# Designs tried in a protein design chat: VH-VL binders against q9h9l3. Part 12

Target 1, 176 residues: q9h9l3
Amino acid sequence: PRKMVAIDCEMVGTGPKGHVSSLARCSIVNYNGDVLYDEYILPPCHIVDYRTRWSGIRKQHMVNATPFKIARGQILKILTGKIVVGHAIHNDFKALQYFHPKSLTRDTSHIPPLNRKADCPENATMSLKHLTKKLLNRDIQVGKSGHSSVEDAQATMELYKLVEVEWEEHLARNPP

## First folded at step 6 (VH-VL; framework fv_amlenetug)

Design y13
Fold by ESMFold2-Fast, scan of step 6:
Structure y13 (fold): chain C 176 residues (1-176), chain A 124 residues (1-124), chain B 108 residues (1-108)
Amino acid sequence: as target 1 above (176 residues)
Amino acid sequence: EVQLLESGGGLVQTGGSLRLSCAASGFTFSDYAMTWVRQAPGKGLEWVSAISGYGDSTYYADSVKGRFTISRDNSQNTLYLQMNSLRAEDTAVYYCAKGSWEYDRSGYDYFDYWGQGTLVTVSS
Amino acid sequence: EIVLTQSPGTLSLSPGERATLSCRASQSVSSDYLAWYQQKPGQAPRLLIYGASYRATGIPDRFSGSGSGTDFTLTISRLEPEDFAVYYCQQYGDSPYTFGQGTKVEIK
């Protein structure tokens, strides 16, 4: 078992005209894909737009949601000191208002060997859905009820495992 | 100050391939979704593909699924559309457009700035 | 997919008149995620309205959007010479994105 987790967040629209993304759900899974954290989170700002089609978040989920400040503390306690895997993980860190050490961050949208295995350009950013279909033969983010951050976090961990040995060796030789 | 400049268009034979690029400046590229929208001569707008700001979500029109691939290089502020197995009905002006939502992961958005377009002509 | 049907196809009016453009969706548009664009010959589209009723930055107040669910309207209260163009509605509430076929506003 490694001290490695995968994270995926869902955002809702806050701020002027709902144009700002604010954290509204966070899922964290361990190396084996078991759920360590999965909570709906109440943003400190008024929710203008639930973005339900993609976030899967509805007003009902906010009734007992954990306030942002409390949820952030819980999440950071899980992430601190661990290798954190995510896809386009900068979105998640921005929503959390958190800076995770680059040396402990693994972004599956920026791992050249992973793109190579999927027959994609090495320096291009490919979607989680595309990589998961090509490399794991699994469809995610389907339907009209929104994305599952648990499903996305699990897929992200499985994708990283395909290149873990090769990529960790690369990082040891080329520290970030 | 926002600028989007498409390139890579031209004349190509049916069954051929072409890669379009869109160079972006004047905004934090990685914070916004991007899209390709095409317009055949004398026709209306047809959405082709969309990608979220950091690239975690992509979407395609049924007419291009399996043939076109959208991608982005946030280090170079560039959006791409790889077009394979081109057909005569792919002939159109291809527009690059910027989403309006900051930090959005869905890839879906409305588009506040558009490039001037690049013409793709597919002939036999 | 959500099909957007615009009407009328062509609207022939004189400067100073009011233009009313319709966009109807085959299904309810989630969160009223509907935008309107203006396109002049040889030019790229320009955003006018988003979220059914919000004016984009720099758009004159003679342009207004209204409606919800399946029935949306773009109104130009007093046509100026530069307003003669093709107008498109677009929904972003469901995959895939869809555009209406356009309404041409032309000089009488």
Scores: ipSAE 0.014, ipTM 0.606, lowest interface PAE 7.4, mean pLDDT 88

Design y14
Fold by ESMFold2-Fast, scan of step 6:
Parts: structure tokens; C-alpha cells; sequence
Structure y14 (fold): chain C 176 residues (1-176), chain A 124 residues (1-124), chain B 108 residues (1-108)
């Protein structure tokens, strides 16, 4: 049986005027929502913009953060060969500077049956917050202090499980 | 349904100023990054500027930096582009466009919805 | 800045034929963050493909995207009359956003 994990990353702004998105936190959970990885990650470049409203990252979190090169190795060890679930997951893979096979990638922002269950247009890109409220009756990303990547990864896995049987069958008939 | 409507274009002299507006409806405006893309007559598309959902981050093409200012009024669901020190090379149809993500982790994206565009002509 | 070069500049074909459009990047596009747009005269661009190969909402199955790294392709399996237009590729893997110069698909 192929194992499945869910991932959510937080990025900060580096480079000229903070235009580059650099990995600053990564959370990975297993099928049951248990945390497999959750670390603050130190970008190799100077942080210009913490993007705290969304990332939840503050300067204090960088003090004992895992350097990017080391964190990346740890994360890729967990992801390799597994089905990886995420929401707008290509942003996470970009921050990791990593290619994950499309056949093993599940993006809950682009699963038509999931939107259908939420009474949303099937091909619209809906937020994780909206889908979680509609389908799980749970509020995530509450307040102005930034998101919890653990909370987001857990919600993402739970959302995928609602359509897993239907979507895996669809992918078997229509390989990516 | 998502709708974007640009206005404010017209004829202006070199060195002059114009402010473009984009009225948005059909989505929660403050949750999405917005952008301006221009197209000179008979030419291709050129990205001009982008702004994050809450206006905390702004981005500019080198060709317009220091002359153009992107801003938004989330209470009015309106995106703006203030254009100063206009040059003949700024002559183009200006489109406003929407990011497909509820929040922009990458800072840069593709555009799922576009307005109809507004023509800006800069002459001597 | 990543420069995108599209080829051919003009593709002259008849309805029912297959169209293959190329987009080549001056350096590798991160995570294959590449989109394709269709633009008809007097109209705004319309998103067709994002992430190199994912079809946008409402786009017919005859449109498909492929490729990775520096070489990307848009394929229209059998041209319909409404498909004669200009097509642009765009990368969003690196700042700033850049577009190709366009490929015009015209009636032979």
C-alpha cells in the first residue's frame, strides 16, 4: 500500500524588497493527522519581510531554526515515494526547490468533487479556510497573527479523505 | 461571477499623470492579490505591477518603478494604478487581473480573470 | 529575468488540423510554473493552462499543455474555428512575471 502524508509550508520574503518566497516553516502530518515533521526553517538569505499576517513567522522563531539545507533533506526524506496532499501545493514544492511526481500529488485546491460537496463551483479555486468551514464545520486561520501550518496540514488531510475513494478511482482512469 | 472593470484611460501628454481604476465584484476582494498587465498596440503582454490582498506588499516592473504606484481600497473593492511622468512607451491597453490564490505565498502567479482593459495613449 | 521565446511566430493551419506551439525559457522555470493564454482581437487574454499542464475552468479537452524545465508545448488536437487567435505563454516561477512574444494561429 502506498503511504500518504499532508504538507503545509509557510514562507517569508527574501531578496530585493522581499519579492522572493523562502521557506520558513514546514509541517507534515500522516493519514491520521499525527505530526511527522514541524520545524521553523532558517532561509539562507536575509529575511526582508516576515509576512506575519499569513506566515505566523516572527524574528524569535528564527533563533534556533533549522538551516534550509538540513531541513530540506529531512523533508524530502519524508515525502519521497509517498502520496503528498496539500492545498495550492505547488507553492510548497517551489519553496522546497523540489519536484514531486504529479501522479503522487493531490492538491485540494483543484479537486472538483471536493468543491461539489461544498456547494461551490466545481472548477473554482476555493480557500482552505472556506472548504474546512463548509465541509468540516471548523474555523482555521483565525485572527491576524498568522496561520498554523500544522492546523492547515491536518485540515487538508481531512478534506482529502472526504473524496479519497472517488478521486483515486478517477486518477486511475485518468492518469495525470 | 467574478467581474473586473477598468476605467480612467485616455489621451495624456508626455510627462503627465493618469490614475486607472479597476472595479471588482463577485469575490472577496481583500483575500486576493491583484495585478496590472499592459499591452502596447500590436505587441505582446507586459506585467506592470502587483499588490497583495491587504496591500502590505507591492511589486513593480523595472520600467515603471518610481513612476507608477499600485494601491487598493478594499472597502470599495477597487484597485488603482497611479501613473506619473508618463512616456510615449507607456502607451498601451492596461488590464487588471486577479490571482487564483486566496493568499499569495509565492508573490507571483498566473491570472484566472481579466478585465476588458482601458486604453492609455501618451503623446507629445 | 527569464526570457520566453515562442515559436513559430505564425502558424497557418486549417480547421480540423493539430496545432503545436512552443515556448522556450532562457533558464529553468521553477516548479514548471508556466501558463498559456488565448487572446482574440479586441478581447482580454483568457487563461487556458497553468502549471504547464493543468486545464483552466471551462477549457475544452482539445487544449493540452506539456513540458518541463526550459521547453514547454501547447497542443490543440483539432482546431475549431474559434481557436484561431494569438497564444501567449507566461512564467511565474521567478520575479518578474514574463510573457512570451506570442504565436498567431491563423486560417490557411
Amino acid sequence: as target 1 above (176 residues)
Amino acid sequence: EVQLLESGGGLVQTGGSLRLSCAASGFTFSDWAMTWVRQAPGKGLEWVSAISGYGESTYYADSVKGRFTISRDNSQNTLYLQMNSLRAEDTAVYYCAKSPWEYDRSGYDYFDYWGQGTLVTVSS
Amino acid sequence: EIVLTQSPGTLSLSPGERATLSCRASQSVSSDYLAWYQQKPGQAPRLLIYGASSRATGIPDRFSGSGSGTDFTLTISRLEPEDFAVYYCQQYGDSPYTFGQGTKVEIK
Scores: ipSAE 0.006, ipTM 0.503, lowest interface PAE 10.2, mean pLDDT 86

Design y15
Fold by ESMFold2-Fast, scan of step 6:
Structure y15 (fold): chain C 176 residues (1-176), chain A 124 residues (1-124), chain B 108 residues (1-108)
Amino acid sequence: as target 1 above (176 residues)
Amino acid sequence: EVQLLESGGGLVQTGGSLRLSCAASGFTFSDYAMTWVRQAPGKGLEWVSWISGYGDSTYYADSVKGRFTISRDNSQNTLYLQMNSLRAEDTAVYYCAKSPWEYDRSGYDYFDYWGQGTLVTVSS
Amino acid sequence: EIVLTQSPGTLSLSPGERATLSCRASQSVSSDYLAWYQQKPGQAPRLLIYGASSRATGIPDRFSGSGSGTDFTLTISRLEPEDFAVYYCQQYGDYPYTFGQGTKVEIK
């Protein structure tokens, strides 16, 4: 009974200078990588920059997208009480306007053993693409049409599994 | 015009309780996150608590967690701060303030409108 | 949490002079989400700048913000009598929201 999920969100640019990251897609997978949630989400603010090269989001995806307030409620019901794994997950939580307890949060961009396995400095923030290639020998985020948040969430869960035993032991000894 | 009017401040002894209110007008209250920011006499600003537009999410500064509760009544356009187990260090002017964006965004809030503040004095 | 340090603590200037106020973050502020507020004695703070460089509605163009990452600046190009006040920076790129300790701009 592993109550653990992985999340990956895609954001578009809204607000002044398009510098605000607003949620536009969210994917959640379970421990085995099965999709629990995957929806395009309509930001309440005018989209200034789709950031399509990275987000994969285009105007067409917004036509039948779930309104932010509704999507947020659905997502939070899935996340509440579970261990949530993500990569640079603070960006996802900000886009969701959500605070998840630190004790139940696992950020694969800030797990020193994971960087060590990838031959990277332990305190550096490495990209999901780099870690996945180094540790899983898998290329994600290929091409110029944007990322798949499902693929990213699945890769994030697989990366966490590589250090799960070691990291959970560390957290038990050093509670956040 | 946007207006925020705080009330409920006063003198209370250490260990006591107070409930602050902020009456909002001039905007669709339920669409905006609201916050409490305090300022001790002669000191700087300290963020205290945040609440989403629907009231389904709340965040607190570590200094007040477990003692203060933020809430809102969207039917009355009113924001509240219930303060329990008050300490001398809680002595401050308490401001309510409004997020600039429709539909809440935690971690993205600067405050475009502020109330006049209400003074809370905690003494032993 | 991100700690914001403002300098100088007090800036003594005459009307007509240029004021330059610094706000330094202990770590990089995400998306340069930094705001500046003005506060006069007995009054609530007033928003001046958001997103490091965008002027709020009704704020005179003598006020400008700049900077990115960890180092931010508020500039008042030509001080007017009403500009003598305390100024606070605030970051909203990371939870919890934090304010600098303030810079007092006072008449010499």
Scores: ipSAE 0.005, ipTM 0.488, lowest interface PAE 13.6, mean pLDDT 86

Design y16
Fold by ESMFold2-Fast, scan of step 6:
Structure y16 (fold): chain C 176 residues (1-176), chain A 124 residues (1-124), chain B 108 residues (1-108)
Amino acid sequence: as target 1 above (176 residues)
Amino acid sequence: EVQLLESGGGLVQTGGSLRLSCAASGFTFSDYAMTWVRQAPGKGLEWVSAISGYGDSTYYADSVKGRFTISRDNSQNTLYLQMNSLRAEDTAVYYCAKSPWEYEKSGYDYFDYWGQGTLVTVSS
Amino acid sequence: EIVLTQSPGTLSLSPGERATLSCRASQSVSSDYLAWYQQKPGQAPRLLIYGASSRATGIPDRFSGSGSGTDFTLTISRLEPEDFAVYYCQQYGDSPYTFGQGTKVEIK
């Protein structure tokens, strides 16, 4: 189909009081929602806070996790030259220590037509869970064990597909 | 062929300001993070500042934070370093350096190409 | 920050001899992300080695890098006249970038 992928990353807390967000899992899916990458990733720094409620990450996942530098190289090879879709994707890119071209980046938390379809203020940042429930009638991030980055990446791609034609035309007329 | 050419260095008094430029050619400038590295006379290399390819993020050494500002003009293929509140300790040759990988943060790589450098002398 | 200490400070050798230069890190360098640069008087640094052991494009095979963790070595198997210069190591495993203080390879 398209040279387009969706990404979702999970972060754990490192540094003083666990305030630094470090990459600990990354999932990438293609246009059809098929998994291209899904690995637990070992941060180079001591993990202070697993943030399990949101990340779904526990100490056991770190035992055989891919070291950050190796995982980063693998992930960047997949993302380079592709349109990358994400939700609040600046957080994922920050955790990856990576800057993707704005012209090839699609952030479903900042697409006015998508918010309009969900009956939300166009300039508000809505959660992935809310948009997915409102527009796809599907519940994600269910339960108390944390999020599935695969599920989140798949939902993000499906949300983008709802506005893809309209938004790509808008970007062609108004380049970033 | 990749080329980086620095300019704007010179003699300035303590407390003064200078703006350095680095003209880049031979590669897609906007796709690569750029860095300033300095070298005091007779001493080793010291990292100063870095900027992402599209200018989304900037980084500074603690010694220059709040005084120096890195920026870039991708339409002109030019990197800048605005230096304010200059101190004698800022006296150095300033090099422009390129990151090796497309879309990589400068804080996590090496430098595959360097400019010739421009001398900044700060005196009282 | 990771402090890199190079030794010896000066290495006096003749053309044709083997040079071994050491770079020691105060902490383990993540993924062995260590580079070596050559600098001649009045010139900018030139990349020789990255990732501890990978030669940069155009660098002669007499230059080789080795080591891991905290101890790294640059070896020049048979010194040529153009190899007499100052050499710097640099880690890029963690921000900020840090460089060693340099090792001068001079003619005996």
Scores: ipSAE 0.006, ipTM 0.481, lowest interface PAE 13.1, mean pLDDT 86

Design y17
Fold by ESMFold2-Fast, scan of step 6:
Structure y17 (fold): chain C 176 residues (1-176), chain A 124 residues (1-124), chain B 108 residues (1-108)
Amino acid sequence: as target 1 above (176 residues)
Amino acid sequence: EVQLLESGGGLVQTGGSLRLSCAASGFTFSDYYMTWVRQAPGKGLEWVSAISGYGESTYYADSVKGRFTISRDNSQNTLYLQMNSLRAEDTAVYYCAKSPWEYDRSGYEYFDYWGQGTLVTVSS
Amino acid sequence: EIVLTQSPGTLSLSPGERATLSCRASQSVSSDYLAWYQQKPGQAPRLLIYYASSRATGIPDRFSGSGSGTDFTLTISRLEPEDFAVYYCQQYGDSPYTFGQGTKVEIK
């Protein structure tokens, strides 16, 4: 079997009026929820909007943050060849300017059995916060001071584990 | 479950202004990017503008930059589009749409739920 | 900007027939971030497919999406009367997000 990790990234706004989403933090955890990577990342462009209410990122975190090019190299070394779990993970891959094979990607925002367990429409996109509360009875992303990408990555892995056997069987019969 | 209801469309003269509203229900409004997409009579779909959950980030198509302003009131679960300096080519049905994206990582996405639309007609 | 070109412009078919709709991108669509929508006269668009091949909530299994890179297809295996509508593809791999011009599936 291939090794499995979960990822969650935080983005800040760059460019005119902060319209561009740029990577500013990335957390990666292993199958058991242990942190493999967690770094603040300095975008190559001036940060216009920290988006602190969601990102949890403040100006202090950018001091000595890892430059994007270096962080990207480190992250891709961890992801390459592994099954990568995320929630709306295409946004994380886009911020990383990275293509991960569909066959090795698991997106907890698009797993019908997971939504079914949460009494939600099977193909609707449900928030990580909602699914975590319904299925794990745990509150994440609490308050207005931003989210923890470590907390989000850990919750995402735990959610995937609830449907792992069923979903891997489905993917074996219906390769993406 | 999810419902989006637009209002505020109507007939307006070239150079005029109009404000559209979209009332949302059935989801945690403040957690999601919201979008306006328009469709000129007999034509295809064109993305217009998007706004992040608490309004800290806004995005605009080049054709409307500087003229349109997207905003939201999370206490009322309402999305707005303020349209200024209207032109004949702005004539369209304006749809409110929900992005599946909950978080401030991206400004756009595909659209999982749409409102019924509100017609804006701009004439000279 | 990625330009999406749908073909044919119009498909004239009878109920029970298979419909195959094409969407071609001027550049490779990142991670196959492509969606398909159905629009009936007087109605809002309805999401059918996302991620090129994932079926949306409530969409019958006669609808399927396929393709990658620059060439994408929406297939309706056996047309039902309610399937006669206009279909749009949309890419969300690059900004600005763009839609195809639409394919009309009409009754023969």
Scores: ipSAE 0.006, ipTM 0.523, lowest interface PAE 9.5, mean pLDDT 86

Design y18
Fold by ESMFold2-Fast, scan of step 6:
Order: C-alpha cells, then structure tokens, then sequence
Structure y18 (fold): chain C 176 residues (1-176), chain A 124 residues (1-124), chain B 108 residues (1-108)
C-alpha cells in the first residue's frame, strides 16, 4: 500500500570484550508483512560474542554472509524515501551506521497511543514481546535459541497498523 | 601530514544562520567519519555533530537537533556545518575533527586530528 | 547521557613533579572507550590517550592512562614545562559523545 516498511536487526558483539554491537542480520518486511530482505551480514570486525541467546546467530551463519558494506548498500536502497517502522529503531540505525529522516521514522517503543492501548504508562518504554502479547495475543521471542528478526519485523508492522491513522494525524499536527 | 582548516565563523544575530566549512587534506577524506566539537569562551568541549565517511549517517547533540545540519562534499574534501536559528548559547569556537578509523564505526570514535577552530559569536 | 566529572579542577605543580588526573563516569563506559586530550591556550585539543590506556602516536611515554568502568586516571610521571595545559577526558562508548569539564595543570 503506502511506501512503508518495517525493519529488525540482530547484532553480535565485536571490539574489546565484545561490548560493541555490530550488525549481523537484517530483516525488512512490507506493509502486508511480506519479506523484502533477510540476510546474514558479516561484520568487518572479529566477532567476540555471538550473543546467540538473543540474536540467534551462530558461526555457521557467517560462512556465506554478505559483507557489511555490500549489505548496507542493499538495505539503504530499500529504506531510502520510505516510512520505516521499527522497535527501539535507533539501535538498528546505529548498527547500520545510517541516518533515516525523523519525519519518515516510526518507533513503536515511543508511540504513546500504542502504550495506552496496552494499558501501559504513555511515557514507558515497553518491549516488543510485551506489546505483541498484550495487543496481538501472540508470543514472539520464545525460548533460548535466539530471536527471529523476520518475526520481530512482522510484529512491529502489525503493532504500528493498530495506531497508524491516529499517529499519522498526530505527526501531521506535530512534525518531528 | 593531516590538515584540517575551518572557516566561516563570525558575528551573527540571534535567530540568524551561518555555514562553517572545514577543508581537509593529507588523507583519503571519504574513508573517515568527521565531527564538529565546540567550546564556549572559558568553558569545556561539547560534541556537536557526526557524519560518516559517505555522508549518509549523521548524529547530533540534543542542543542542536533540528537547527544544525552536518554535511560533506567528498569530491572537494570539505566538511560543512549549516547552523540555523542561532542562539546566544551557540557562541563558541567550532572545531572540526577526524575519526581515526579507516572504515565506518557506529559513531563510537575518539578524534586523532583537530582543526585550529573558528569563532562564532551570536549576539542580539 | 554519560556525565564525566574530572578532578581536581586545578592542579598546581612544579616541573619534574608527578601529575595525577581523575575522570569519573556517571555510568560504566562500554569497552573502556575513553580518550584524553591536552589543550594549550589558543590551540586545538591534541589526542594523548585512547581506549583508556593506549598512548597515541608521538606522545611521550611520561603520559599514561589507566582505569576501567567508571574510574579513569591520566598520569604524567615527570612534568615538563610544555605539559602545563588543560586536560579533557572523553567517552565514546555510547552516543552522545561527552567530555569532562577539564583539569587545569598550572605552574606553582
């Protein structure tokens, strides 16, 4: 429908003690939840900590992974000029080393009407898992084998659709 | 070897605009992220803005978001800072500074080379 | 944001003495991504140390950095006349980048 996509990235630990978050997978879905992009991405730095419990990434996924600079180019071509929906999306943009215009960015962790629908304080930052369970009656990020960035991107788009009309109206009155 | 030369500073009225430039030489400009750091008279250093090597990733301090725009022209080896809606609190010496990394790092940089600075004075 | 607090504000010493400068962070600095800069009057800052303890190219070995987490120290083992300056710490473990307020090392 409209020029809108949802994104979710998985990061691994690089740098000293594995404390730097580096992009290692990116999933992008369209308005209807269809997958537009889903690739494992090879960081330019040595991976110290795969963070597998959360990222779902293992050494085997790096064997045929797309190098960071190439993947970044592919991803930016998809995102440029579109409304991009994400949850705590600033982390994804940092991992991509990318700036997306705030006027075209929608962060489901910072949409007061969405929290209100979930019976949560409007100023609280709620997890994607909590909002998805409360509003969509769906369990995501289940188990200890890591998260699915496709599943997370799809859930994020569905959550945004619940408040899209109200939030777009708000943004028209209060441009970022 | 590495040289950074700022220009464009001066006296400007509150609410006015000014564009700073930083001419770079002695390194492959497009391979390195660049930043602007300012220092108010008699005060410490304050980070202002960051731009990646290709110019498509930018970050801003909260105090300047929506008013300042960082950009670069890699064909001319020049960094810019467009400053709009200037306030008295923006009065400072503005330094451009270079990231040490040969590849993009997610805005987590120290700065190995600095320019000499250019003074911006905002008055009513 | 991570707030960096430097102490003392001013350190009055004579050439040949040891200078010890402190930088404390309000939160743990990721990967000990902390740098130290020297600034002389009318001049731009100059990088001394990065990664808390790695000396930058061309910096004399009398300068050393140490510390981790929230507590960091810059030490100048034998002050030379040219070392009297203002020193700033900077964290780059997370955005926004933040600097300490500075410590002035002045002649007694």
Amino acid sequence: as target 1 above (176 residues)
Amino acid sequence: EVQLLESGGGLVQTGGSLRLSCAASGFTFSDYAMTWVRQAPGKGLEWVSYISGYGDSTYYADSVKGRFTISRDNSQNTLYLQMNSLRAEDTAVYYCAKSPWEYDRSAYDYFDYWGQGTLVTVSS
Amino acid sequence: EIVLTQSPGTLSLSPGERATLSCRASQSVSSDYLAWYQQKPGQAPRLLIYGASTRATGIPDRFSGSGSGTDFTLTISRLEPEDFAVYYCQQYGESPYTFGQGTKVEIK
Scores: ipSAE 0.000, ipTM 0.460, lowest interface PAE 14.1, mean pLDDT 86

Design y2
Fold by ESMFold2-Fast, scan of step 6:
Structure y2 (fold): chain C 176 residues (1-176), chain A 124 residues (1-124), chain B 108 residues (1-108)
Amino acid sequence: as target 1 above (176 residues)
Amino acid sequence: EVQLLESGGGLVQTGGSLRLSCAASGFTFSDYAMTWVRQAPGKGLEWVSYISGYGDSTYYADSVKGRFTISRDNSQNTLYLQMNSLRAEDTAVYYCAKSPWEYDRSGYDYFDYWGQGTLVTVSS
Amino acid sequence: EIVLTQSPGTLSLSPGERATLSCRASQSVSSDYLAWYQQKPGQAPRLLIYGASSRATGIPDRFSGSGSGTDFTLTISRLEPEDFAVYYCQQYGDSPYTFGQGTKVEIK
């Protein structure tokens, strides 16, 4: 396997009326799905809305959470120079205030062969939950206790591996 | 200032198709989920469809599932609702509405800004 | 889906009076994710309250929200002429989004 990792982040609402999405958890897994990083992260701004239904974040998770500036440094050390896989990964990079090279970025929400395998329109953006159920026969993001960023990162890596050979070939012929 | 302007409404026959547009300005469009909500004449509000900021998640009311498709063009700051196989019961003012938080993986929010609405009338 | 039932259907009051509007959910609303909207004839809805009790920006302090679980209330402490409108509650704690049927606050 190449030097490849998958990432998934959870965000909470900060700023006026909770309108800003701030990083509150980040999970990174390696090619085999082993956890390389999984930390709760304390935003620099007051948390207005934990968005617990989706984020799974509660006030108790913030007590010993890693401050954003420190967590960001740790995360970027893991991502730098690697192929980074994510689903709608632009949102994760935005929450990290980070720009990763397009040549090393793989977004499972924008891979036409993956949609084709799922019997979905090739250029449609499909949810991680839908693709995982259709292609891996696994239910993720179930219930009302919030999403697991570890589970989502693992599912994302497994989805990418289904099209890795075909997509890497395509990227070699059509560099971003 | 945040502005949402709907267009594309009109009179169509049962079984017809129509595409609604919502032009957004005054905020970073791609950061926010968008929703269509409709209101039949003299009736209450009914949620129709949701799309996440990046477009990676969509949800539909059971009454429109399989007939309506929500989509967005973040490069043009525009939200769309493609309506197919229209029925008389689809007659309503259609509002686009903005989610209050930058959230890519949820669905289902309250709406801090609404457009003025566009009327769709479906008749036989 | 969670069904929201608003009561009364119509509330007839005079300016200066207190209005109390109820919204009851068929199931507990997660995290008290409940919002209230005001709609005047021919206009789009306007957000008043979110998270059951937080006032939206620019909303006068005469509007207040309260409640949790299945029972929620919108209170207008002293009605102004511009407050005569239809009010809707909405939950966003569970999929799909659902709205109440509305309460009309009209001049007596």
Scores: ipSAE 0.006, ipTM 0.506, lowest interface PAE 10.1, mean pLDDT 86

Design y3
Fold by ESMFold2-Fast, scan of step 6:
Structure y3 (fold): chain C 176 residues (1-176), chain A 124 residues (1-124), chain B 108 residues (1-108)
Amino acid sequence: as target 1 above (176 residues)
Amino acid sequence: EVQLLESGGGLVQTGGSLRLSCAASGFTFSDYWMTWVRQAPGKGLEWVSAISGYGDSTYYADSVKGRFTISRDNSQNTLYLQMNSLRAEDTAVYYCAKSPWEYDRSGYDYFDYWGQGTLVTVSS
Amino acid sequence: EIVLTQSPGTLSLSPGERATLSCRASQSVSSDYLAWYQQKPGQAPRLLIYDASSRATGIPDRFSGSGSGTDFTLTISRLEPEDFAVYYCQQYGDSPYTFGQGTKVEIK
């Protein structure tokens, strides 16, 4: 069996008017929700917008943050060869400047059985917050202090586990 | 089903003001960046302004900066564009549009859902 | 700012034919952050493709996107009557967001 991890990243705004999303935190949890990696990451470019209300990132978190190049190496070492679960995970992979094999990627924003369990249209892209509330009866991303990428990664793994057997069987019959 | 419905367009004279509204339904409004995009008659699309989910960040095209103000009321699922000091070149259909992901994953965005638009005509 | 130039300006074809639409950027589009939209007269734009090649939910598989850097293509493998419309590319790799001027796909 291939090992499985869940990832969630927080981005800050860099570039003109803060419109570029740059990696500023990454959390990775194992199948049981134990933290394997959780670091603040220093973008190579000047941070224009911390996006604190959503990211939870403030200037003080950047003081001892791991530089992007080093953090990327550490993260890729954890992800390589594993099944990686995420929500709208293409955004995380783009921020990491990384390609993960489609056959080993599980995106909880695009799993029809998961939407069906939540009484949502099977082909819609539902937020992590909505799916977690509907299926796990848990409120995440609460308040104005920003999201916890650890909390989000843990919720993402738990959501995937609800459909894991069904979805892995589907993928075995219909390889990506 | 995601729905976006614009209103508030009309005919105004140069130097006048208008406030546009966009009523949103079918998604958790406060979780998403919202954007205004306009289209002059017979022309292409032009990005106007963007606002973060809770309204703590706003961005404007240089052509409207200082004249337009984007805002939102998350309790009523409504996006607004206050347009002041209107010019003939502001004549366009104004669309509200939704980003595909939550604020903490946004940045430069494409738009997964659009409203039907509301026409603003500025004449002298 | 990145300028997007679409070509041809007008493409005259019959139902059943293949349409190939080009979008060229004045500078490399970061991370190939490029989207394609369809717009019919009197209607709002509709998302077709994002991230250069990812098909949006509900979009038929006859629509495909390709390309990277400065050269991007939208392909419609077999035109249906409902596909005659104006198509716009948009980059979101740099501020300000910019759109191409549009390519009109019209019936011959």
Scores: ipSAE 0.005, ipTM 0.515, lowest interface PAE 11.3, mean pLDDT 87

